VH-VL binders against Protein TIC 22, chloroplastic (TIC22). Designs and how they scored, part 13

Target 1, 202 residues: Protein TIC 22, chloroplastic (TIC22), of Pisum sativum (Garden pea) (Lathyrus oleraceus) (q9zst9)
Amino acid sequence: ATLTPNHVAKSLAGTSVYTVSNSDNEFVLMSDAEGAKSIGLLCFRQEDAEAFLAQVRSRKKEFRGGAKVVPITLDQVYMLKVEGIAFRFLPDPVQIKNALELRAANRGSFDGVPVFQSDLLVVKKKNKRYCPVYFSKEDLEYELSKVSRSSKGVGVSQHIMVGSFEDVLKKMELSEKSSGWEDLVFIPPGKKHSQHMQEVIA
Below, E stands for the ipSAE of ESMFold2; O stands for the ipSAE of OpenDDE; V2 stands for 0.75 times the mean of E and O plus 0.25 times the DockQ between their complexes.

## First folded at step 9 (VH-VL; framework fv_ustekinumab)

Design k45 (from k31 with heavy chain L101F; at its last look DockQ between E and O 0.52; V2 from the best seeds 0.72)
Fold by ESMFold2, look of step 10:
Structure k45 (fold): chain C 202 residues (1-202), chain A 120 residues (1-120), chain B 107 residues (1-107)
Amino acid sequence: as target 1 above (202 residues)
Amino acid sequence: EVQLVQSGAEVKKPGESLKISCKGSGYSFTDYWLGWVRQMPGKGLDWIGIIYPGDSNTRYSPSFQGQVTMSVDKSITTAYLQWNSLKASDTAMYYCARRGFWFGDLFDYWGQGTLVTVSS
Amino acid sequence: DIQMTQSPSSLSASVGDRVTITCRASQGISSWLAWYQQKPEKAPKSLIYYASQLQSGVPSRFSGSGSGTDFTLTISSLQPEDFATYYCQQYNSYPRTFGQGTKLEIK
């Protein structure tokens, strides 16, 4: 038995992204690259959603008076995705830059939304272990500076792994309870892992 | 810092039992899955399985299911690989290795290996 | 089970050469692929995780690429200490499976 959609959604609790809604509180959808489907744009930064709103208003007069930027949490987004709504993420460009700096000497683009983890940050709560996965490299570095004080002469970035959020979600959807992937928890930007894990771990 | 130290080489006859060990140190032994890998002489690597020391939960490769038994003694941070009746085809190097998390859900630290020789 | 097929099984190259080793999965594994280096009589050492990310302490001349079914390990300027056997491993699905290995010999 694979992990349920509700389990995956709980792992995403508390992280907000931003999109544009119309005056009827319906999300503004864009055409995909081929123009065949409607796809929602979800921005990790509010200012990017505001730029999207401005772009929408410049193209369609009907949105000028009533369209607005709205927050939506990633757990809500995930459940809408399960119901068949298509979305595209616009990552925080700072986190893309962070991801590229962690890659090997080879240059390249980073595909998807970066997430970060460290094997030095393992948290035990209610007799279970967790290795939290962060959307913000800076938040992870902050936590590592508190833990890695016992690791003299070691730069905290050497212990940070990076990968694609979308790949992690796919992996969780395909993983069985006995695999250990049931314990993956995402940490929202700006939140302490201890407080967040207290709220989502049951 | 993380270290996996395996028991010494073994020379055995077919039909004998054997239990080899892997002692972990420098990390929280019960927080990480630990795996076993076989390498037959001059051959590649075969994934045997993994065990979670926290609850002794196991997952075996189908080709090793019923051929070996993995176990742990978490009080001395030691994992074991055990045969009830060795065969000549069990002659190989056996490694233990620690499994990391998520993107590092591969073997990040390895023991030095235990050579098992089974011959008449 | 996902079969991992490496190519070539062995190769010889000179110091300074660019070397490429390939690994093909029998079904899609996204980027859940690792590369290991094993020197004679030693345990394997992790080089690459998540198809393209260097493990800590691995020289920058090593790189990985690919996604889905086709992956490569590249050594941009071969050094004498790179004499070893290289293995890919998928960690998308259980059981985990390794490629058959590629023995790299320095000419």
Scores: ipSAE 0.690, ipTM 0.848, lowest interface PAE 1.3, mean pLDDT 86
Fold by OpenDDE, look of step 10:
Structure k45 (fold): chain C 202 residues (1-202), chain A 120 residues (1-120), chain B 107 residues (1-107)
Amino acid sequence: as target 1 above (202 residues)
Amino acid sequence: EVQLVQSGAEVKKPGESLKISCKGSGYSFTDYWLGWVRQMPGKGLDWIGIIYPGDSNTRYSPSFQGQVTMSVDKSITTAYLQWNSLKASDTAMYYCARRGFWFGDLFDYWGQGTLVTVSS
Amino acid sequence: DIQMTQSPSSLSASVGDRVTITCRASQGISSWLAWYQQKPEKAPKSLIYYASQLQSGVPSRFSGSGSGTDFTLTISSLQPEDFATYYCQQYNSYPRTFGQGTKLEIK
């Protein structure tokens, strides 16, 4: 059995992203690269969403009045996705840079939203495993510094794994029992690990 | 230190049964998947399947489904690969390997291998 | 099943050379690709996971790149201990599948 949508959504709880809505609180959709689908743009930074809003206002007169940047949580976004709404994430460029630096080959581009994970931060409670996944490398490094004697830098970086959020979600959707993907807990940027884990684990 | 220690080399005849073993140590045996890989003489690696010691859940390659059986004995942290009736074509090196999780869902630790020779 | 095709099947190189091995998947596997090194009479050793990330303890002269269907393993400056057979493996879906291997020999 694969993970239920509700399980996946729960793992995403607490993380806010930003999008643009019109005066009727409807998401502003844009055409995909192929022009075949309408996609909602989601930004991990509010400033990116503001920039997007400015572009929308300049190109579409109907959005000049009443359009605004609105926050939405990733669990809500995921449920909308389950209902058939397509979204594209605009990643934080700082995190893209961080992801590229962690790769062995410091070349090319990173496709998707970077997420960071370390086996050193895996926790067990009541015989259940939880694997925190971070949207911010800095947040993960901060937590690693608390549990490891290793100084910040190269010593810590060797314990950091990086992947795309999109890949992770796909794996979660297709995962089977005991695959490990059910263990993931996404940590909201800027939120303390201990606090969020306590809230999720209850 | 994570270690996988496999049983010794086997010399068998066609039609005989065989059960080889892989003992894990240095980690939580029931929390990691274990896999088996076949390597015929002078050939590449063939993915046989994986087993989760925690609940004995298994996944087999279609090519090996019904040909071999994976099992575990949690009490002694040992995994097994068995044949009910060996064929000459089963002659190969067999490796057990631990599977990691998430981005590291690859075989990160390997046993030393068990050579199985089947001949008349 | 997803077929993994490596190229070349074998190659000869000298110490200090830059070596490139490619692996192609029959269908998209995102970045769920691993590289292994196997020396004669030894078990395989994991080198790279998720297409481009080095396993702990692996020298920085090894690098991986690619996504989707085409992947590359590169050794920037070949060392004597690098002569071995290399395998790619996809772990995007089941069954997991290996490439046929690339034997790297000393020239």
Scores: ipSAE 0.877, ipTM 0.939, lowest interface PAE 0.6, mean pLDDT 93
ESMFold2, look of step 9: ipSAE 0.675; ipTM 0.841
ESMFold2 (binder alone), look of step 9: mean pLDDT 91; pTM 0.919
OpenDDE, look of step 9: ipSAE 0.871; ipTM 0.937
ESMFold2 (binder alone), look of step 10: mean pLDDT 91; pTM 0.916

## First folded at step 10 (VH-VL; framework fv_ustekinumab)

Design k47 (at its last look DockQ between E and O 0.65; V2 from the best seeds 0.71)
Fold by ESMFold2, look of step 10:
Structure k47 (fold): chain C 202 residues (1-202), chain A 120 residues (1-120), chain B 107 residues (1-107)
Amino acid sequence: as target 1 above (202 residues)
Amino acid sequence: EVQLVQSGAEVKKPGESLKISCKGSGYSFTDYWLGWVRQMPGKGLDWIGIIYPGDSYTRYSPSFQGQVTMSVDKSITTAYLQWNSLKASDTAMYYCARRGFWFGDLFDYWGQGTLVTVSS
Amino acid sequence: DIQMTQSPSSLSASVGDRVTITCRASQGISSWLAWYQQKPEKAPKSLIYYASQRQSGVPSRFSGSGSGTDFTLTISSLQPEDFATYYCQQYNSYPYTFGQGTKLEIK
C-alpha cells in the first residue's frame, strides 16, 4: 500500500502560505494560459500575496473592498489538492537564490519550490527515525551548526542537498509503507526541528 | 568512516548452497537501507534488491525474485545474500551498497565485492 | 521496468578534453538519477545524485544535468585518473535499473 493522502498531509503540518480570498471567503482563482482550468496562487511570502491582491483589485472591480489576503497551511492545501483544487506556488525568492547557489556549477533557473536536506541530520525520538526536510536553508544551517561534529569528519562545513518540493511530494505518493519515505517530515520556516518533532509525534 | 566489508571469494559447484555477507560499520546500521548489485564477468551492473535492516523488509528486482534471499543480523550489523542451489549463471561479482536519504536515495557507499564462481 | 540507455558505449579521449556521456530513460523519472564511476576490478563509486548534485569529494570537473528522460554527465577537463566505466541509474521506481555503461579510455 502507498502512503495515504492523510499521511502526506501530516508531514506538511505547520507551514503557512498566503492566498487571496473574495468577500465570500472563496479563493480567487486565475485561468491558466490554456484557459482550461482555474488555478489558485499560493505565496510563501505575505507581501507577494498582497501584490497579487492589488492586481486582482485593479483588474476585477467586483473584488474592490471585499478581497483579502488569507493564510492557509500546506496540509490543508494538500488535502484540497487531493479533492481536485489546483494551486500554483510562488516561492520565497531568498530560497530560490539559496537553491541556485548550491547548484553553482550548473546554469539555468530553479523550477519549483526549493526544499533542503542534509544526511548529517537524522533525528530520533522514541526509537523512530525522523529525517527532516526544510523550506528554509538558513534553518537547516542553524541545526547543522549544533550537530556538525562527526566522529569521522573534521571541518565539515555544510552538506546540504536541494531539490523540488513537488518532486518530493510525488515520490512520497508513489512510495509504499516501509519504503523509508514514510519517515519524511517537512520543517516549517522559523521552527526548531526538535520542537516541531515533539508537536508532530505527540 | 562508513565501511561495508564483504566476505571473501567463493568457488562452488552447481547445486550447492551459499551465503555471502556484508558487514557495515561507521554508521547506524538499522537506519539505512542496504542493497545488492550483481556484475557478471565483463558486463554491467544489475540491481538485485534492497533490504531494510530495521525490520527486514525487502524489495527484489523481478528477475531476482525467488532466485536469491536477502537477510540481516542486526546484532552484528551484517547483511546476507543467499542461494539454495547455485547455477553456473550465478558466476559474478556481488556488491552490497548503502542507500542514502531522499535526494540521496541511491547507493552512496559500496562494499569491495565478493566474487562467486560456479563451475563443474 | 524503466530501461536506461547510455551513449556512447565506449569513447576514447585525451587528457584535457571535455567529455559528455548521455543517459536516456524509457519513461519520465523526474530528476531521480545517479551517476557512478567504476575502475577496473573495483567497486563503483557514486559521483552525482538527483541528476545534478555532486557527491562530497568529487572533483568540480564532473557535472550532471537533465530531467525527465534525458541526462548528461560532463567531465570538463579530462584527467588520467578519469579512465573508467560510467553508469547511470534511475531511482524513481523499483527496480532501480542501471544503464549498460560507457567505457572511457584515455588515448
Scores: ipSAE 0.666, ipTM 0.826, lowest interface PAE 1.3, mean pLDDT 84
Fold by OpenDDE, look of step 10:
Structure k47 (fold): chain C 202 residues (1-202), chain A 120 residues (1-120), chain B 107 residues (1-107)
Amino acid sequence: as target 1 above (202 residues)
Amino acid sequence: EVQLVQSGAEVKKPGESLKISCKGSGYSFTDYWLGWVRQMPGKGLDWIGIIYPGDSYTRYSPSFQGQVTMSVDKSITTAYLQWNSLKASDTAMYYCARRGFWFGDLFDYWGQGTLVTVSS
Amino acid sequence: DIQMTQSPSSLSASVGDRVTITCRASQGISSWLAWYQQKPEKAPKSLIYYASQRQSGVPSRFSGSGSGTDFTLTISSLQPEDFATYYCQQYNSYPYTFGQGTKLEIK
């Protein structure tokens, strides 16, 4: 048996993203690159969503009155996805830069939303393993500095792994129970590791 | 330092049973997956399966399912691969390897290999 | 099962050459691909994981690229110690299958 949608959603709890809604609190949808499907745009930064709102207002007169940026949590977004609503994430440019620096080998852009993880930040409680996954490299580095003297300064990067949020979610959906992928816990940007882990491991 | 040390070479006859070992050291044995890979003489790498020492959860390649058994003894940080009845076609080098975390390196540390020769 | 097909099966090159090895998956595997190097009578060594990330200690002349179904390992300037057999492996879904290997020989 694969991981349930509820399990995946739970791992995403606490992280807020931003989108644009109309006066009826409906998501403003955009056409995909192929024009075949309407998708909702989700931003990890509020400022990006505000920029998007400005664009929507400029292009669609119907949204000039009442359209607003609204926050939504990733677990809620994921459940909507399960129900058939398609979304596209707009990543934080700073984190894209961080991801590219860590790869150090490739020309081009990073596809998707970067997520960061370190084996040094794994938490064990009651013989159960939890692996925090960060949306912010800086948050992860801060936590690393607390747990390891060797993780300070030069060499910290060798303990940081980067992946695509979209890839990780797909992998979780396809993974069996007890495969290890159920251990992932996504840490909200700006939130302390210890605080969030305590809330999730309740 | 992370190390995987495998048992010595084996010479067996068809029909005999065999259990080879892989001892891990220098890391938390129960926190990392271990995999097994077969390499027949002069051939490529074949994925056999993986095991999680913490709870002995296993996943086998369909081609090896029912042909071999993976197990662990946590008390001595040792993993095992066993055959109940060897075939000549089982002649190969067998590697154990540590599986890294999730979107990290899949097999980051390898044992030196155990050569198994099955002949009449 | 996902089949991994490497090309070429073998190639000859000289020191200083740019070498490219490709790996194709029978279905989409996102970036869940690893590259290994194996020298004669030695265990494989990890080079690249998640399609493009170098393992610690791996020289910068090694690079990985690709996503979905087509992947490439590139050695920008071949060194004497690089002559070996290289394998790709997908870990998108079980079983985590290997490519058939590419033997890189001295010309």
Scores: ipSAE 0.781, ipTM 0.912, lowest interface PAE 0.8, mean pLDDT 91
ESMFold2 (binder alone), look of step 10: mean pLDDT 93; pTM 0.948

## First folded at step 12 (VH-VL; from k45 with heavy chain R99Q; framework fv_ustekinumab)

Design k51 (at its last look DockQ between E and O 0.55; V2 from the best seeds 0.72)
Fold by ESMFold2, look of step 12:
Structure k51 (fold): chain C 202 residues (1-202), chain A 120 residues (1-120), chain B 107 residues (1-107)
Amino acid sequence: as target 1 above (202 residues)
Amino acid sequence: EVQLVQSGAEVKKPGESLKISCKGSGYSFTDYWLGWVRQMPGKGLDWIGIIYPGDSNTRYSPSFQGQVTMSVDKSITTAYLQWNSLKASDTAMYYCARQGFWFGDLFDYWGQGTLVTVSS
Amino acid sequence: DIQMTQSPSSLSASVGDRVTITCRASQGISSWLAWYQQKPEKAPKSLIYYASQLQSGVPSRFSGSGSGTDFTLTISSLQPEDFATYYCQQYNSYPRTFGQGTKLEIK
């Protein structure tokens, strides 16, 4: 059997994104390019959600006094997506830049939300093996500097892999139990993997 | 330094059994899936399957299911590929390889290969 | 099973040439595609993962592109050590099928 939605959501615990809610605590939706459907905007940076709020308030005066930026965790977002609610992510521009730099041989745009991993960072807890997946390249680099302290001339970032968060989620949804994909854990920006994994896996 | 060292070349007759080995070192052997790949003379690469040394969980290509057996002895960090009854069509180079994680879920380190020749 | 078809089967080129090898999947595999290089009598070596990312230590003259079903490996300025056989492999689904290979020979 493939992994359940609850299992995939658990892998996302602790990571917040930001959106705009109205005075009734309902998410403010934006129209697609054709104006035919509504999509929730989820920003990885609070400041981008604040810019979206300002745009919403300028366009729709009903939101001037009641609308606000609110956090929502990715596990909650995932469960809402499973229930059929449409969302679009606005990635952190710093992480997009990081992703494009790692793809120096191909300098095209980066599609989706970048996430980062390294084969040099494999942690063991309670008879299980984890290769943590990071939303922040800088956080991963910090952890790698502790693992390879004797590595100076080349730098540890050469061992960092990057790819699409959305592709990882789809791959998990299609993966069977005992495939190893049940052990994937995402590390929120600003957290050490040890702290986060103690909170969610323990 | 990750290394996969395979057993030496084998010359066999049809109907004989064979077990070839792949010894891993320089990494935690039980943390990674290990795979086997066949390359027939002058041909491309055929994915045989993967085994997880931690619990011996396996996945085989449908073309190889029932034709070979993958196994592991984690106490000596060694994986095996085994035939109960060789056929001439089993003549090939056999590689073991380590499978990485997620974006690197491909074969990142390879053994040197074991040449198996099956002829009368 | 996902079938992987490479083109061309063989290619002759000179040192300094730009070469392009293509790989087509029988169904969508997103970007879960690897490229390997195999020199005569040697084990394959991974070059590219996730369709377009270089493995550590691989020269920057190699590049990969594509997503979905159509993928390309490019060598921007061919060097003597690049004459080899190149394989794509999808790792979206099991079995993790390889393309049939492209032999790159000295012209």
Scores: ipSAE 0.748, ipTM 0.870, lowest interface PAE 1.1, mean pLDDT 87
Fold by OpenDDE, look of step 12:
Structure k51 (fold): chain C 202 residues (1-202), chain A 120 residues (1-120), chain B 107 residues (1-107)
Amino acid sequence: as target 1 above (202 residues)
Amino acid sequence: EVQLVQSGAEVKKPGESLKISCKGSGYSFTDYWLGWVRQMPGKGLDWIGIIYPGDSNTRYSPSFQGQVTMSVDKSITTAYLQWNSLKASDTAMYYCARQGFWFGDLFDYWGQGTLVTVSS
Amino acid sequence: DIQMTQSPSSLSASVGDRVTITCRASQGISSWLAWYQQKPEKAPKSLIYYASQLQSGVPSRFSGSGSGTDFTLTISSLQPEDFATYYCQQYNSYPRTFGQGTKLEIK
């Protein structure tokens, strides 16, 4: 059996993203390039959502009043399977840069939202394994500095793996129980690992 | 340092049974999946399957399902691959390898290989 | 099962050359692709994971790219020690599957 949506949602708990809503608290949707689908934009930074709001206000008169940036948690977003609406995440450009730096040849673009992980930060509690996955490389590095004698920089980077959030979610959805993918816990940006893990495990 | 040390070369006849070993060290043996790969002479790599030493959960390639058996002895951090009845076609190099996690869910460390020769 | 097809099966190159090996998956595997290097009578060595990340200790002349179905391993400047057989492997789904290999020989 594959992981349940509820399990995946739980792993996403506590992480906030930002979107733009109208006066009725509905998602402001964009049309895709082909005009076939409605896209809901979710930003990992509030400032990006604010920028998006400004654009919406400038382009659509109907949103000049009443539109606002609203926070929503990733678990809520994940459970919001609205037919006909595709959600796209706008990643933190700083994290994109971080992700690219970790790649070989340091070239190209990064597709999706970067997430960072290290085997050194895997924890065991009550015979259960938990793997923290970070949206911020800096947060991960901070935690690594506590467990490793390795100095910040190249040495620490060797222990950091990067992937896309979208790929990870898809993998979790398709993975069977006891595969290890059920062990993932997404750490909200700026949140202490220990605090979040306690909240999730409790 | 992570190390996987495999048992020595085997020369067998068809119909005989065989059990080869792979000993892990330098890491938490029960926390990582361990896999087996076959390489026939002059050929490429064939994924046999993986076993989780923590609970002995296994995943076999359909091509090898029922043909071989993976097992582990956690007490000595050793994994095993066994045949009940060898065939000439089983002649190959067999590698054990540690499977990493998540993004690194590849075989990151390999044993030196065990050559199995089956001939009449 | 996901089939992995490498191209070419073999190639000859000289030291200092830029070498490119491709791997194609029969279906989308996102970035769940690894590259291995195997020298004669030796066990494979992991080079790249998640399509483009270098394993620890792997020289920077190695690089990987691609996503979905098409992937590339590049050696920017071939060194004498790089002559070997290279394999791609998908770890998107089970069973895991390898490409048939690319033998890189000295010209």
Scores: ipSAE 0.839, ipTM 0.930, lowest interface PAE 0.6, mean pLDDT 93
ESMFold2 (binder alone), look of step 12: mean pLDDT 92; pTM 0.924
ESMFold2, look of step 13: ipSAE 0.701; ipTM 0.845
ESMFold2 (binder alone), look of step 13: mean pLDDT 92; pTM 0.923
OpenDDE, look of step 13: ipSAE 0.838; ipTM 0.929

## First folded at step 13 (VH-VL; framework fv_ustekinumab)

Design k56 (at its last look DockQ between E and O 0.71; V2 from the best seeds 0.77)
Fold by ESMFold2, look of step 13:
Structure k56 (fold): chain C 202 residues (1-202), chain A 120 residues (1-120), chain B 107 residues (1-107)
Amino acid sequence: as target 1 above (202 residues)
Amino acid sequence: EVQLVQSGAEVKKPGESLKISCKGSGYSFTDYWLGWVRQMPGKGLDWIGIIYPGDSNTRYSPSFQGQVTMSVDKSITTAYLQWNSLKASDTAMYYCARQGFWFGDYFDYWGQGTLVTVSS
Amino acid sequence: DIQMTQSPSSLSASVGDRVTITCRASQGISSWLAWYQQKPEKAPKSLIYYASQLQSGVPSRFSGSGSGTDFTLTISSLQPEDFATYYCQQYNSYPRTFGQGTKLEIK
């Protein structure tokens, strides 16, 4: 059996993104460039959601005085996606820059939301293995600096892998129980993995 | 430093049994999958399978299912590949390799290889 | 099973040449592809993961590109130590599968 949607959602617990809701607490949707689909915008930075709100208010009178930026957790987003709601992520530009720098030899646009991992970092709690994936390269670098003397300075980035959050989710959805992919956990920006593990596993 | 050290070359006859070893060091042996790869003389690489030393869970290539057995002894950080009855077609170089995770779910560190020769 | 087909099977080139090796998957594998280098009588070593990312310590003259089904490994200026056999490997699905290899020889 593949990993359940509930399991995938649990791996995302604690990470917030930001969107705009109307006065009825309904998400504000936008049309794609062709106008064929309504798509919810999910920003990894609150300030980007505030900028979007300002643009919406300037163009749509109905959102004046009622629309606001609200947080939503990625586990909740995942379950809405399962229900068929379409979303588009607006990644943190700093993390896009970090991703492009790690791919210096191949300088295309980075497609998707970057996530970061290191094979030097495995977390154990109550004799259970967890292999963290970070939304923030800086948070991963901090944790790596505590694990190995050789990981300080430029040596740290040599142990950092980067890829697409969307590719990771797709792989998890297709993975069998006991494949090892059940050990994946996402670490929210600005949070130490030890703090996060205590909050979601205990 | 991650290191995988394999047992020495073997010369065997068809029908004999064999167990070759791969000892891991420099990393947490139970936290990473370990795989086996066959390379026949002058040929490419054949994926045999992987084993997770933490719980001995295995995944085999369909081509090798029932032909070999992977096992581990985590107390001495050692993985094994075993045949109950060798065939001449088993003559090959056998590598063990560590599999990382997620974006690193490929073979990042390799053993030096064990040459197995099966002839009458 | 996902079949990986490399082209060419062998190639002769001179030091300083730019070389491109291709790898085609029988179905989409996103970017879950690795490249290995193997010198005679040596174990393979990892060069590239996730289609385009250089493994730590690999010289920048190596690069990878592609997604989906078509992938390339490029060596921008061959060095004497680059003459070897190169393998691609998909890690999208089990069983893992390798390309048949590309032997790069000195002219």
Scores: ipSAE 0.738, ipTM 0.868, lowest interface PAE 1.1, mean pLDDT 87
Fold by OpenDDE, look of step 13:
Structure k56 (fold): chain C 202 residues (1-202), chain A 120 residues (1-120), chain B 107 residues (1-107)
Amino acid sequence: as target 1 above (202 residues)
Amino acid sequence: EVQLVQSGAEVKKPGESLKISCKGSGYSFTDYWLGWVRQMPGKGLDWIGIIYPGDSNTRYSPSFQGQVTMSVDKSITTAYLQWNSLKASDTAMYYCARQGFWFGDYFDYWGQGTLVTVSS
Amino acid sequence: DIQMTQSPSSLSASVGDRVTITCRASQGISSWLAWYQQKPEKAPKSLIYYASQLQSGVPSRFSGSGSGTDFTLTISSLQPEDFATYYCQQYNSYPRTFGQGTKLEIK
């Protein structure tokens, strides 16, 4: 059996993203490149959402009076996705830069939202494994500094793996139980690892 | 340092049984999948399957399902690949390899290989 | 099963050359691709994972790129120790599958 949507949603709990809503508290949707489907834009930074709001206001007169930036948690977003609402994430450019730096050999672009993880930060409790996945490289590095003698530099980077959040979600949806993908716990940016893990494990 | 050490070369006849081994060290043996890969003489790599030493969960390639059996002995951090009845076509180099998780769900460390020769 | 096709099957090059090997998947595999190097009578060695991430200890002259169905392994400046057979492997789905290999020989 594959992971349930509720399981995936639970792993995403606590992380906030930002989007634009109208006066009726409905998400502002944009047409995809193909014009066939409406897509909601989600930003990992509030400032990016504000910029998006400004653009919406400039292009669509109907949104000039009541549109606002609103926070929403990733677990909620995921459940909306399950219900058929399509979203596109706008990643933090700082994290894009971090991801590209870790891929020293590839000077290309990074597609998607970067997520970072390390085997050194895997937690075991009562024979259950938990793997924290970070949206912020800095947060992961901070935690690594607690378990390793190296807090910064090439030494630490060797223990960091980077991938796309979108890819991870797809894998989680398609993966069977006991595959390891059920072990992932997404750490909200700026939140202490220990605190979040305690909340999830409890 | 992560190491996978495999048992020595085997020379067998068709119909005989065989069990080769792969001992892991330098890491938590029960926390990583261990895979087996076949390489026939002068040929490419064939994925046989993987086993999770923690609970002995297995995944086989359809091509190898029922042809071989993977097992582990956690107490000595050793994985096994066995045949009940060898065929000449089983002649090949067999590698064990550690499989990581998530983005590292590839074979990051390999054993030195075990050569199995089956001939009349 | 996902089929992996490498090109070329064999390649001759000189020390210092830029070498490119391609791998094509029969269906989309996102970035779940690894590259391995195998020298004669030796076990394979991991080079690249997740399409473009360099394995620890691997020289920076190796690089990987691509996503979806088309992938590339590049050696920026070929060294004597780089003459070997290279394999791509998808780990998007089960069963895992390898490319047929690319033998890199000295010109």
Scores: ipSAE 0.829, ipTM 0.928, lowest interface PAE 0.6, mean pLDDT 92
ESMFold2 (binder alone), look of step 13: mean pLDDT 93; pTM 0.944

